# VH-VL binders against ADP-ribosylation factor GTPase-activating protein AGD1 (AGD1), part 1

No score or structure here was measured in a lab: all are predicted.

Target 1, 225 residues: ADP-ribosylation factor GTPase-activating protein AGD1 (AGD1), of Arabidopsis thaliana (Mouse-ear cress) (q9fit8r1to225)
Amino acid sequence: MHFAKLDDSPMFRQQMQSMEESAELLRLRCLRFYKGCRKYTEGLGEGYDADIGFVNALESFGGGHNDPVCVAFGGPVMTKFTIALREIGTYKEVLRSQVEHMLSDRLLQFVNGDVHEVKEARKRFDKATITYDQAREKYLSLRKSTRLDVAATIEEDLHSARTTFEQARFHLVSALSNAESKKRFEFLEAVSGTMDAHLRFFKQGYELLHQMEPFINQVLAYAHQ
Structure headers, positions and changes below count from the first letter of each chain, unless a header shows other numbers; antibody chains aren't numbered by Kabat.
F, E and O are the ipSAE of ESMFold2-Fast, ESMFold2 and OpenDDE, as the mean of both directions, binder to target and target to binder. V2 is 0.75 times the mean of E and O plus 0.25 times the DockQ between their complexes.
[cut] stands for letters that were removed.
Atom coordinates printed by the task and the answers are left out, and those that the model quotes come from them; centres of patches stay.

## First folded at step 1 (VH-VL)

Design p7
Fold by OpenDDE, look of step 4:
Structure p7 (fold): chain C 225 residues (1-225), chain A 120 residues (1-120), chain B 107 residues (1-107)
Amino acid sequence: as target 1 above (225 residues)
Amino acid sequence: EVQLLESGGDLVQPGGSLRLSCAASGFTFSNYAMSWVRQAPGKGLEWVSAISWSGGSTNYADSVKGRFTISRDNSQNTLYLQMNSLRVEDTAVYICARDRGYSYGYFDYWGQGTLVTVSS
Amino acid sequence: DIQMTQSPSSLSASVGDRVTITCRASQGIRNYLAWFQQKPGKAPKSLIYAASSLQSKVPTQFSGSGSGTDFTLTISSLQPEDFATYYCQQYNSYPLTFGGGTKVEIK
């Protein structure tokens, strides 16, 4: 959405209001998504801890030991597996940090920054509108019998109020335009970056574990004899 | 192979209407945004309209806003451009293009175009 | 609207020549710039996207550079099939806008 004209008209004001409503709806969506992202990153952290717990348990069972008993039930392969899982854990931490930085932080910034600016700009605009209306009423109430110095003051006040009003209007439009632009550039970048981060995570994990495939096959073949 | 084939171009009088079609093949049509671009004889390229993959979002150049309507039928793999209140300056080859990328506006495949002539 | 100023409008070159075409945006468009090739009576062909990314199956003699407002298409060694009209196009914001085109003719 864009402003075809920047003149203060009923249509213009309606468009601003519509954009503000859209921004508010998006704010709510962002907050919900943010909450989900936080839960996800927390889960990744907890998952990491659980992963390490599993690795430690596996090492205690047979990994990292070269005694004949451990070797007999696949100790060497278990050791390779635990090393790989520890490395994958590091990839998970990278993923977690990227989701936080590329997605969660940006969502929060949109809510607390961009949308917040729209709300503040609206407040200023509303205040300026009231002041301008009051100044205008005073000006319209001037009579021919009104003292020239009084009339001049009222006119000056009207001019000042109008200027402030126009500035506030401009700032609100700017804030709305800025918020609108974030839909296209910021969110798409954040989401695509997050997708890429996930792809990289699974690719790295796959490549690492894939190196174990021959060993896994060997153990399986032996187990089925 | 990606193919885009435009049709519907014709000679019309000013104020007339025309509907263009673009038949898409060789790719999952419903996964891509689409655009119309036109080229007046001997002139450069001008973007006309775009539509999202679902058809839920549309955009128009100011020169055609209120007169042209872009639409699509994903079940038929077809893009449409309804042109009303045609003007002489609308005379051009109309080309459909596949829009790539999340940001829209990047065209990776183009059709050959169909000629629309508006003349009294 | 974002105006795209393309230069030169036309140029003459020989096979093997290095050709450079420039495109300037009236405002910053980041790297949201594409280059296209068009031959008479043919569909436009995409060459470059994201200012410098080569489209699939495009010959390596084509390259793009630039960011912000100034962009360049370079043909390192002009081939016989490269004589055509080239267009830049921004997709930073609607309305999408094209440069005026550069016709590369045989000397």
Scores: ipSAE 0.000, ipTM 0.491, lowest interface PAE 14.5, mean pLDDT 90
Fold by ESMFold2, look of step 2:
Structure p7 (fold): chain C 225 residues (1-225), chain A 120 residues (1-120), chain B 107 residues (1-107)
Amino acid sequence: as target 1 above (225 residues)
Amino acid sequence: EVQLLESGGDLVQPGGSLRLSCAASGFTFSNYAMSWVRQAPGKGLEWVSAISWSGGSTNYADSVKGRFTISRDNSQNTLYLQMNSLRVEDTAVYICARDRGYSYGYFDYWGQGTLVTVSS
Amino acid sequence: DIQMTQSPSSLSASVGDRVTITCRASQGIRNYLAWFQQKPGKAPKSLIYAASSLQSKVPTQFSGSGSGTDFTLTISSLQPEDFATYYCQQYNSYPLTFGGGTKVEIK
């Protein structure tokens, strides 16, 4: 879009309306995405609660009355299993927190913050347009009989109103362009950070269980006699 | 006093060409976008084409796009409409209109019009 | 393209009547709407711009209202010189489009 040829025309209005409609559609998409992220993080939190419940049940079962595993290996084996499972649950809570802060909070900031800046720029542009229009009407209504000092004031007001209009136009176009540019880069950063958080979650879980493999094999070999 | 005087309307055969002119006076022509609007006999108004104050931007109704060309000569204070491949449905009074702003989109002064009749 | 639907197509009224003409856009056009008056054999004359702003030297019986898609021209007390055809026009986007017109006739 060339700033040198920008004016308040039907073509310019159509282009501006199209950009504003695109920004509103993106706001709605971001809001839906935010709601999806919030549901996901709530699910991770509930999953953590369920992990604790499972570990508690396993501890109770392993300490049970006549369990052969409890009699032969109860204390050390059950303790090692339950410690590992609790730690995996902790990794899930870290993932929940990272998704919330990296993605959910940023989506909400765009929906509530950046749209406000565009609306303020639109308001200023509309006001400047009205003022410019009024100044043009006064200028175009000048008569030959108008006093020179009154005519000079009207011409000065027209020049000032035109300058304010052109500046407000530039600022509105800039606000729309900046909002589009910012959301592209911030979205990529937030989603990429969320994917990295998932990678670290699975890596930590794998490393922990890999360390447990000898104990798992020992218990399976005993039970599978 | 703003004046817009159209000329060049005539009787032409389908497929023919005409060039309309609009002579502007009483205002600084180069400060204003201009349009052609037409009115078929007994019918309403239809916007045909617009040109920016410098001539750098033009717009056309779909019904005339590719057949009509709007232009202006700011040194002669004249607006033009070159009409090619004329059709019977192009029959109308063609009216020159001054845009209120640089390209505001509505018109504060209108000419009397020039009649174009397309008939064999 | 933004279609402008104007109603009624014609009406009959007496001097002194209040006349209301409506114009409906097929899409939102904010306040980018104008009203024009045309008498038989004459060029159109601008009445209203920006939906509600009165053009210079237009008599005060004319007023405009509306925004978005629904717009109204009101003649508060019809005068003998107000019998004419009235058009609305949107200038939100190209192509510029007019309503079909409303002919105001003497009873």
Scores: ipSAE 0.000, ipTM 0.504, lowest interface PAE 13.8, mean pLDDT 83
Fold by OpenDDE, look of step 2:
Structure p7 (fold): chain C 225 residues (1-225), chain A 120 residues (1-120), chain B 107 residues (1-107)
Amino acid sequence: as target 1 above (225 residues)
Amino acid sequence: EVQLLESGGDLVQPGGSLRLSCAASGFTFSNYAMSWVRQAPGKGLEWVSAISWSGGSTNYADSVKGRFTISRDNSQNTLYLQMNSLRVEDTAVYICARDRGYSYGYFDYWGQGTLVTVSS
Amino acid sequence: DIQMTQSPSSLSASVGDRVTITCRASQGIRNYLAWFQQKPGKAPKSLIYAASSLQSKVPTQFSGSGSGTDFTLTISSLQPEDFATYYCQQYNSYPLTFGGGTKVEIK
């Protein structure tokens, strides 16, 4: 949605309010999504801890490279596996960080920045509107018998109030346009970036474990003898 | 002094047409949005239509959409309301009102109105 | 559409009385509310805009308050010329809508 013109229109305020309502709805959705994102990143962190716990447990079970138990359970292959799992853990941390910065932070910025600016701009606009209306009324109430100095003051006040009103209107429109723009493009970038982060995570993990595939097959073959 | 004078009210049959005028004086007409408001006999006020200062933007109540057309001639300081396909329920005093420019929907001055009667 | 519920529909009062009229919007309209006075056979007269701003040349016995959904017009001391019908009107969004009116009659 865009403002075709900034000129006076019966629909102008309606359009602005519609956009403000849309922005508010988006704000609420962003907050809900943000909550989900926070839970996800928290889970990733916890998952990482669990992963490391597993790796440590596995290494402890093996007892080291020269331990008969380790040798019995594939020795060098198990060591490679635990190393790989630790590396994958680092990938998970990268993913967590990316989700946090690329998505969660942007959601929060939209809520605390862009939408907040719209609300502040609205307040200024409303105040300026009242002031301008009052100034206009005074101006229209001028009589021929009104003292020239008084008339001049009223005219000056009108001019000032009008300017302030126009500026406030412009800022509100700009804030709304900015919020709308982010709705269309900024979030797409954030989400797409997040998708890419996930793809990278699984790709890296796969590639790393794939390097172990021959060794895994070797161990499997031995186990089935 | 701001003055708004409506004219054109008449008795018409259902399905008929009528054009109302509102002559404005005492202010720079082209600087203000204008609206029509109607009041059925013994009833309350109902907004009908609004037009921007330039005439480039208009709005209508659902009850009159497609039937009424608001327009203005800034060179003549006159507001118009073309009413087509009139219905009995359109019977009312039609009042023109000055909008407070950039504050659409607030009317600071009203005319006396002109009576439109739709009857068989 | 925003419905404006005005109450009471009518009231009787005496000169000098404090009169209170209420207007409720079906949804939030911020402070985009106006009050009008209308006498029989006369053009409506604007009293208050922006919920609480007094129109120029309106007597000071009139005042408005409220925001959001609930609004009040108050006549602090009713004068003989104040017997009339009063309307609230929202201009928050189109279509513009009026309250049903409150007729203030002589007791």
Scores: ipSAE 0.017, ipTM 0.539, lowest interface PAE 7.1, mean pLDDT 89
Fold by ESMFold2, look of step 5:
Structure p7 (fold): chain C 225 residues (1-225), chain A 120 residues (1-120), chain B 107 residues (1-107)
Amino acid sequence: as target 1 above (225 residues)
Amino acid sequence: EVQLLESGGDLVQPGGSLRLSCAASGFTFSNYAMSWVRQAPGKGLEWVSAISWSGGSTNYADSVKGRFTISRDNSQNTLYLQMNSLRVEDTAVYICARDRGYSYGYFDYWGQGTLVTVSS
Amino acid sequence: DIQMTQSPSSLSASVGDRVTITCRASQGIRNYLAWFQQKPGKAPKSLIYAASSLQSKVPTQFSGSGSGTDFTLTISSLQPEDFATYYCQQYNSYPLTFGGGTKVEIK
């Protein structure tokens, strides 16, 4: 009943190949998603830069307390607007960072790390299988007339080859299991966390702008004098 | 010396049943998976069924699934194939084959076979 | 199911000839391929496993090569006792499948 010999069968080989193909298909989907995420976070960063530039221009246009242009535009109230717009910009930068960390980095790790590890584990398993098969064949061909020192070497080689084979098999199964678990759970969690980050971004923005509504009305009333 | 001796082949009518046996000697039978392979007269080899070293796992060709049952008795070093609902296309020499491992899929020793003829 | 296609289906050759038999799988099977010899009225005999590994006590005129989908059995110098039918078999996945066989006739 040695479990190691039951692991290497046509059923096991077919299942491994199927999981390897599934991991490659998922890699392609993740690569497309990563490119979309990268473009999105670049857009948020550019948007943040533009927000800060707009606010800086508005502040410079407004001038100081005694400046007639500043007074005409409601000076101190306009300062509240520029401060609020800066805060909204910082919320956008937080969102950009969260999307990059929670989703983009995980997608890239899967594409460049986890699938690469599956391919390397497969190579090591294939080599270890050939070595183990050859060592087993030599051992099974031993006769009682074989020199004791030659037989001892063949037995030690078999033991070493078996150990390496079992380690390579377990490593390959672990790499495949990791890739499988990513499609079941980890990406769903990352996407859900990204959605929560968006919820918080819009909530914070709305709450801040809602506080500004009386000041917006104050400036409009001043403009109608 | 590894020996595989099949028996139980016979002439039977369509819809009939047969039980094939393969007596194994010269090796530790319980360490090896076993298969049945068949060869129709003048035709090539066709894998029929496999059973793991312990009997815990079985596999069948689609052409025989649901009609044939592979089993083994490790205490008597014997492999079996129960064939039910036999058809004319099941006519073949049925050959017992030893897997080189617990369920590896490669056959290193073969029996001489037993003839099963299905005709009306 | 993985279909195994052998060619040629038969050939005639003289003692001493180099004989090449090919086997093609309908899907990739890596190196999970075996070759068997069957003489008329006899049980099959295992020649090669893992595409290229020679079974114990098989004469050295037999060799195998290939991986993936295309495989070759070579008999480097045909002997009188090599008159037989040769089969390839994949063991990558169930169902296990054999090629149609190649009958080698010696003149």
Scores: ipSAE 0.019, ipTM 0.606, lowest interface PAE 8.1, mean pLDDT 85

Design r11
Fold by OpenDDE, look of step 2:
Structure r11 (fold): chain C 225 residues (1-225), chain A 122 residues (1-122), chain B 112 residues (1-112)
Amino acid sequence: as target 1 above (225 residues)
Amino acid sequence: QVQLVQSGAEVKKPGASVKVSCKASGYTFTGYYMHWVRQAPGQGLEWMGYINPNSGGTKYHQNFKDRVTMTRDTSISTAYMELSRLRSDDTAVYYCARVPYYYDSSGWFDPWGQGTTVTVSS
Amino acid sequence: DIVMSQSPSSLSASVGDRVTITCKSSQSVLYSSNNKNYLAWYQQKPGKSPKLLIYWASTRESGVPDRFSGSGSGTDFTLTISSLQPEDFATYYCQQYYSTPTFGQGTKLEIK
């Protein structure tokens, strides 16, 4: 949302409030989603540990490459399988990292950065409004009999207060525009990237295990003889 | 030249829906709010609501909130107003109108569309 | 919502007459921050769309004859036609845009 040269108005104020409310709602959603993302990435990490534990247990059961027990249980195929599982574990770690950096971190940045700036801008705007109102009242209270030096000071103060007010208003609008822009593009990129990360994860894992399919079938056939 | 051209007259039965279009030209469509106002025969002007063509955000008058839907197609600079569950008292001329300032959802209206007559009769 | 009340509802006048239409708002439409009145006037002829005449209570729209003028502040506003012309017979509406837009009930100006 690109704001052109904006004048202060009742509806302007209302619109700003509405946008701020929207930003706040989005903030809350981001926090909830962030929590879910954190839980997911933690689970991925734990899953990886569990996977490695399983692989280690399986390798221990076999006794190593030259162990007769390993040979009896499909020796080379089992070794290939454990190697593949370890590789898949690395894919899981990549997925975890991608979710964390592409999604979780961006959500947090939006909450702690973009939305925070809106709140700070609002505070500045409110303060500037009060100051400007006071300066205006003083100016309107000037009389023809007022000393010129006093009048000049009051006019200068009014000018300064007005300038500050306008700047604060501009900053608030800019902060809101920035937050809205992030909503449209940043999150889409993050989510779409996350989808792609998942696709690649499963594709890589499948391709790796698929290469073993003939060997697995061979071992299965042998076991059922 | 800034212009708003609306769709043609509609005749509907009670309970039906009507969708009126308003095509904008001569200005940046997404830079201004589009309002809808209706006028029953021999009556005054009644504000229905507005749409922000840029965001798609809408605000409806309470009297229409559950029956009116305002949409837009930015690719063709066209705004739409759909009114459902039509009643006889919905018979009116419906106008689209532009608010000159984007930052104000409420303002004076300029220009107006030519109006679309909607007649609801059994 | 701010309620707009126009008076009179109808009036008859002759060409050349000075005509005055009043509009009252249920609350002030003067914004203290910019000292502007959020009020507009429209003209509507039979079978035609409303046409903007005045905005900010007293600013005449481009192309509008100078015989039309708006005045007032706060809650009381007036549209004046200094010398009525044949083409001025129409219905006139005031509208506030301080908050959600609302219109007066209209004033029909007829030929005497």
Scores: ipSAE 0.207, ipTM 0.631, lowest interface PAE 1.6, mean pLDDT 91
Fold by ESMFold2, look of step 6:
Structure r11 (fold): chain C 225 residues (1-225), chain A 122 residues (1-122), chain B 112 residues (1-112)
Amino acid sequence: as target 1 above (225 residues)
Amino acid sequence: QVQLVQSGAEVKKPGASVKVSCKASGYTFTGYYMHWVRQAPGQGLEWMGYINPNSGGTKYHQNFKDRVTMTRDTSISTAYMELSRLRSDDTAVYYCARVPYYYDSSGWFDPWGQGTTVTVSS
Amino acid sequence: DIVMSQSPSSLSASVGDRVTITCKSSQSVLYSSNNKNYLAWYQQKPGKSPKLLIYWASTRESGVPDRFSGSGSGTDFTLTISSLQPEDFATYYCQQYYSTPTFGQGTKLEIK
């Protein structure tokens, strides 16, 4: 959303309030989504840790050079299986980090950074508005009998208050525009990137396991001897 | 200037705990993952884990998972690594190191802290 | 974990020499989706922390002299110093960041 006019007006203030309400609603949705993403990435991380633990146990079970179990579990073909399982684990860790990077962290930055900046800019704007209103009232109270040095001070205070008010107003507009931009573009990119990360994970997993099929058949043939 | 400054050397007895601090300056602390790596005397580098300083989320290497705790205090841009139930083979230099990519848990490390020597002796 | 093997473990050379350090990973660190090798090189001088030289296998970090170059792909990587300077005597490490970070055991480069 682009501001239709930048002049301070009732319509300008209605637009700002509408954008602030929209940003807060989006913040709440992002926070819920972040919590779901965090649980998902924690599960992937635990799964990776379990993958490594499983492979370590399998390698240890197949230890010992004189043991018949060693031939079945520690031989060259079984070593290919444990290597493949480790590689699948690394693909899972890559997926976990991509989801965390592209989606979870971005959601949290919006909640904790961008929306927080809107709230801070609103506070500064409200304070500057009060100061400007007070300076205007004081200026409008001037009489011809007012000392020239007092009148000059009041006029300088009005100019300073107006400058501060306009700076705060444009900073608030900037913060609101940034939050609206993130709603329109960044979240679509983040979700799409997450889906691509899943696509790559499954493609890599399939290609690896497909290559293992001859070794699976070799082990089955040996087991039937 | 981007900088990581760690706490001073520690001497500990077996069974004790150590908590090393890493104060960041010159960049937005919460935007970049912090990792911990150690180096035993005369030996190579061993990765211990990371913390996301924005969320506080952590991941630990299996070798340390039941003994290490990584935390941070965003108000003073400081990360912490605590290692408990110390053994003599935990004697090492402990480094914090930043991944220089915005919101990325994985990558190369730049910069590194100056290192904190932890000596565990009876 | 992906095992990183460096060779040689130590190397003696003179100022002006060309030196080559190799690093081999137990699994490919080339990620097919972006065609990047997840490998970095570091220099560590005695009593100091590691300093980044190269990332993505061949991209030189800002401020690193152009006599340092990285090459290789997949499982086999090389750090080359084309004309050795007195300040280059240090220990060098490779590191993969394809998965859980692991480092090579180091290559100590000494004055002959």
Scores: ipSAE 0.000, ipTM 0.556, lowest interface PAE 13.1, mean pLDDT 85
Fold by OpenDDE, look of step 4:
Structure r11 (fold): chain C 225 residues (1-225), chain A 122 residues (1-122), chain B 112 residues (1-112)
Amino acid sequence: as target 1 above (225 residues)
Amino acid sequence: QVQLVQSGAEVKKPGASVKVSCKASGYTFTGYYMHWVRQAPGQGLEWMGYINPNSGGTKYHQNFKDRVTMTRDTSISTAYMELSRLRSDDTAVYYCARVPYYYDSSGWFDPWGQGTTVTVSS
Amino acid sequence: DIVMSQSPSSLSASVGDRVTITCKSSQSVLYSSNNKNYLAWYQQKPGKSPKLLIYWASTRESGVPDRFSGSGSGTDFTLTISSLQPEDFATYYCQQYYSTPTFGQGTKLEIK
């Protein structure tokens, strides 16, 4: 349920509470997902290191040498392969960075920013409510015999408290609406962007290695003679 | 003038479904909640639920949650209430009613539709 | 849900009589923030849809005769017809909208 032109009412309050509860549930989910994302990006980093280790090993074996012995067992092709693998490694780093930026950071921002703002807004609203209630009670307790200057002060205080209350109320509504909007759109964008990043990663890797296909076939043909 | 016009009387068998329509006129349809209330013969008024015509959001009474579906067509300012798995005790006059207190989902009802009699009999 | 209890369930009166119908809520329907009672009264004639009479416990709907008045606060409310007219014989319902709407069981006003 979205906020329209809502005035303060029991049902309004109930709606706010419901939205706050929903936001809290989403916060918890975001935290869990964030943890998973962090683990994944760490794994990508570790994977990159392992890949480089393999490349270095292969170069040491023959891929980095142009002597006749290395040439005889496919050194030039190995060199092409190691170059390609290093390039793919750069793609992996890009992927890692994209996941971190597009997903992990957004999750964290939602938790530490948007949801946090809701909580702070609630605190402010609650405080303002108490102050407003107190001011209202004082105002309602005014008697005909009350001094005019005193009555005026009480009325002014009520006005001030009411204004603060309304500002706090609107701020909370705004914070909730903002959190709700992100729920609907921002996460979809983040997830879809992450999917696209993965697709790009594999596509780029494939295209790069595909260029080696003739050389691979040549070596295979030679080996099977 | 603001008015709600409902569809005609229905006779259904047990287990069947009924869909009642409520056409609104004289006001901005999407600006007010539409509620549904029924009244069994000789009985009181029973709230069934409401729909926000703007968003399509609904809230149903727990007694009907699994059997009632409220929808709307904003293009023709019409709200619908569908009740499924009908029973004999669903025999009643069904009313749509507007909540003029537009800034709250709950309020007083004004105006009411003329009512739709739904009879469930074997 | 807030339970609404009306009293009496039925009563007989004559034209010109003062009639009082009471409605009690299981919990307060007074909202402290705006000091309004979320209570409405309706009139329903046989074969007709309910008609709004009073909202906010005491505000008379436009077109409703002055002889109809609502009073009360919190959990106790009253609908009063100061001088009963022939067209006033009907069933009356109270309804709270503090939370999920609920109705009283109704009060049938009959001719004595």
Scores: ipSAE 0.071, ipTM 0.511, lowest interface PAE 5.0, mean pLDDT 89
Fold by ESMFold2, look of step 4:
Structure r11 (fold): chain C 225 residues (1-225), chain A 122 residues (1-122), chain B 112 residues (1-112)
Amino acid sequence: as target 1 above (225 residues)
Amino acid sequence: QVQLVQSGAEVKKPGASVKVSCKASGYTFTGYYMHWVRQAPGQGLEWMGYINPNSGGTKYHQNFKDRVTMTRDTSISTAYMELSRLRSDDTAVYYCARVPYYYDSSGWFDPWGQGTTVTVSS
Amino acid sequence: DIVMSQSPSSLSASVGDRVTITCKSSQSVLYSSNNKNYLAWYQQKPGKSPKLLIYWASTRESGVPDRFSGSGSGTDFTLTISSLQPEDFATYYCQQYYSTPTFGQGTKLEIK
């Protein structure tokens, strides 16, 4: 009911074109950023797999030998180290998931969803403009001698074409407004949230390893004796 | 009642910056483009640029694009125009003015703010 | 930019006179799709903001007296004051809004 009261104008068309060009430039930047994020999150996943392999090797190394090095790694301290390293791997998997959800998925939705909807709305607007122009030409061709039933049909077609044109214009403005709204808030928030996810990841890792510090020092003290 | 109320007069030295505010009332601030126009003493009207208060998007006249920044704060329905690296020939009355058509950067101006006198002198 | 040229730059007239002010644009401001001329006229008194008089070249704004009329199309436009009143002594500007806004240089209307 609160339809836009926008009249077609040369500045309106320039305004829409400018907004469309800005959205396309942002789409290209977002696509490049998305591909970088995808490579990063795939790297985190591969890093998790490597963490598990490292822990498995460490556990295997600690078994079965009766020498001072093997005893130091095969005892209760070994268990604490391998548990801690597995948990750090889990933190890395959480980080990977957070980056994917907060940033990668949003970038892809903008590229494939929001900008695509702008293009579809533009297509509908262009078709509605042609139909409206044609209906206006027929209406302007009316003569006083035109049969009343023919004139009534032409006037009804004009009304229908104008309604469709106004609806298509409103949808195009709405799609462009939605795309513009995402430029300053959505992506800044997503990047900031990604940085916060990294902060939490390193803080959790530090706190866990800090709890291991007495056991690290215990092994070092044993090695110096 | 649609009204634009601007900040008070400013006296600045060359090289300084000035930021003029324009508070809107009586209409939906984010739905209508805001323009800035200045008038040097005894001279005509010179268009500086506009801002889309919904998106924050701007367009500046080439004569000002290196020195002007237009912003807004939608929470208090206020537009701002900042002009930096002031020169003596920037002495003028600065007006904000609304285009009264929804989401259209093109139109006549109604209403205008009362004007803000900026004097640039040593 | 579309250049707007007003003439005369100033004129003197008496109360009751008929006054015409012309405004010429460097390009047509008639938009063929809606057949409207994207031109406005403003009145500005000393120390005051411009006041809208006419838009679409010929449509009076609400509250503007009938003695103000606008005419013309394309590139040539006229503001007419049919019977000058004491409060009409001011500077008048045309403005196009077909593209980025530009204003005429102004026409100062003075008492003879």
Scores: ipSAE 0.000, ipTM 0.467, lowest interface PAE 14.2, mean pLDDT 83

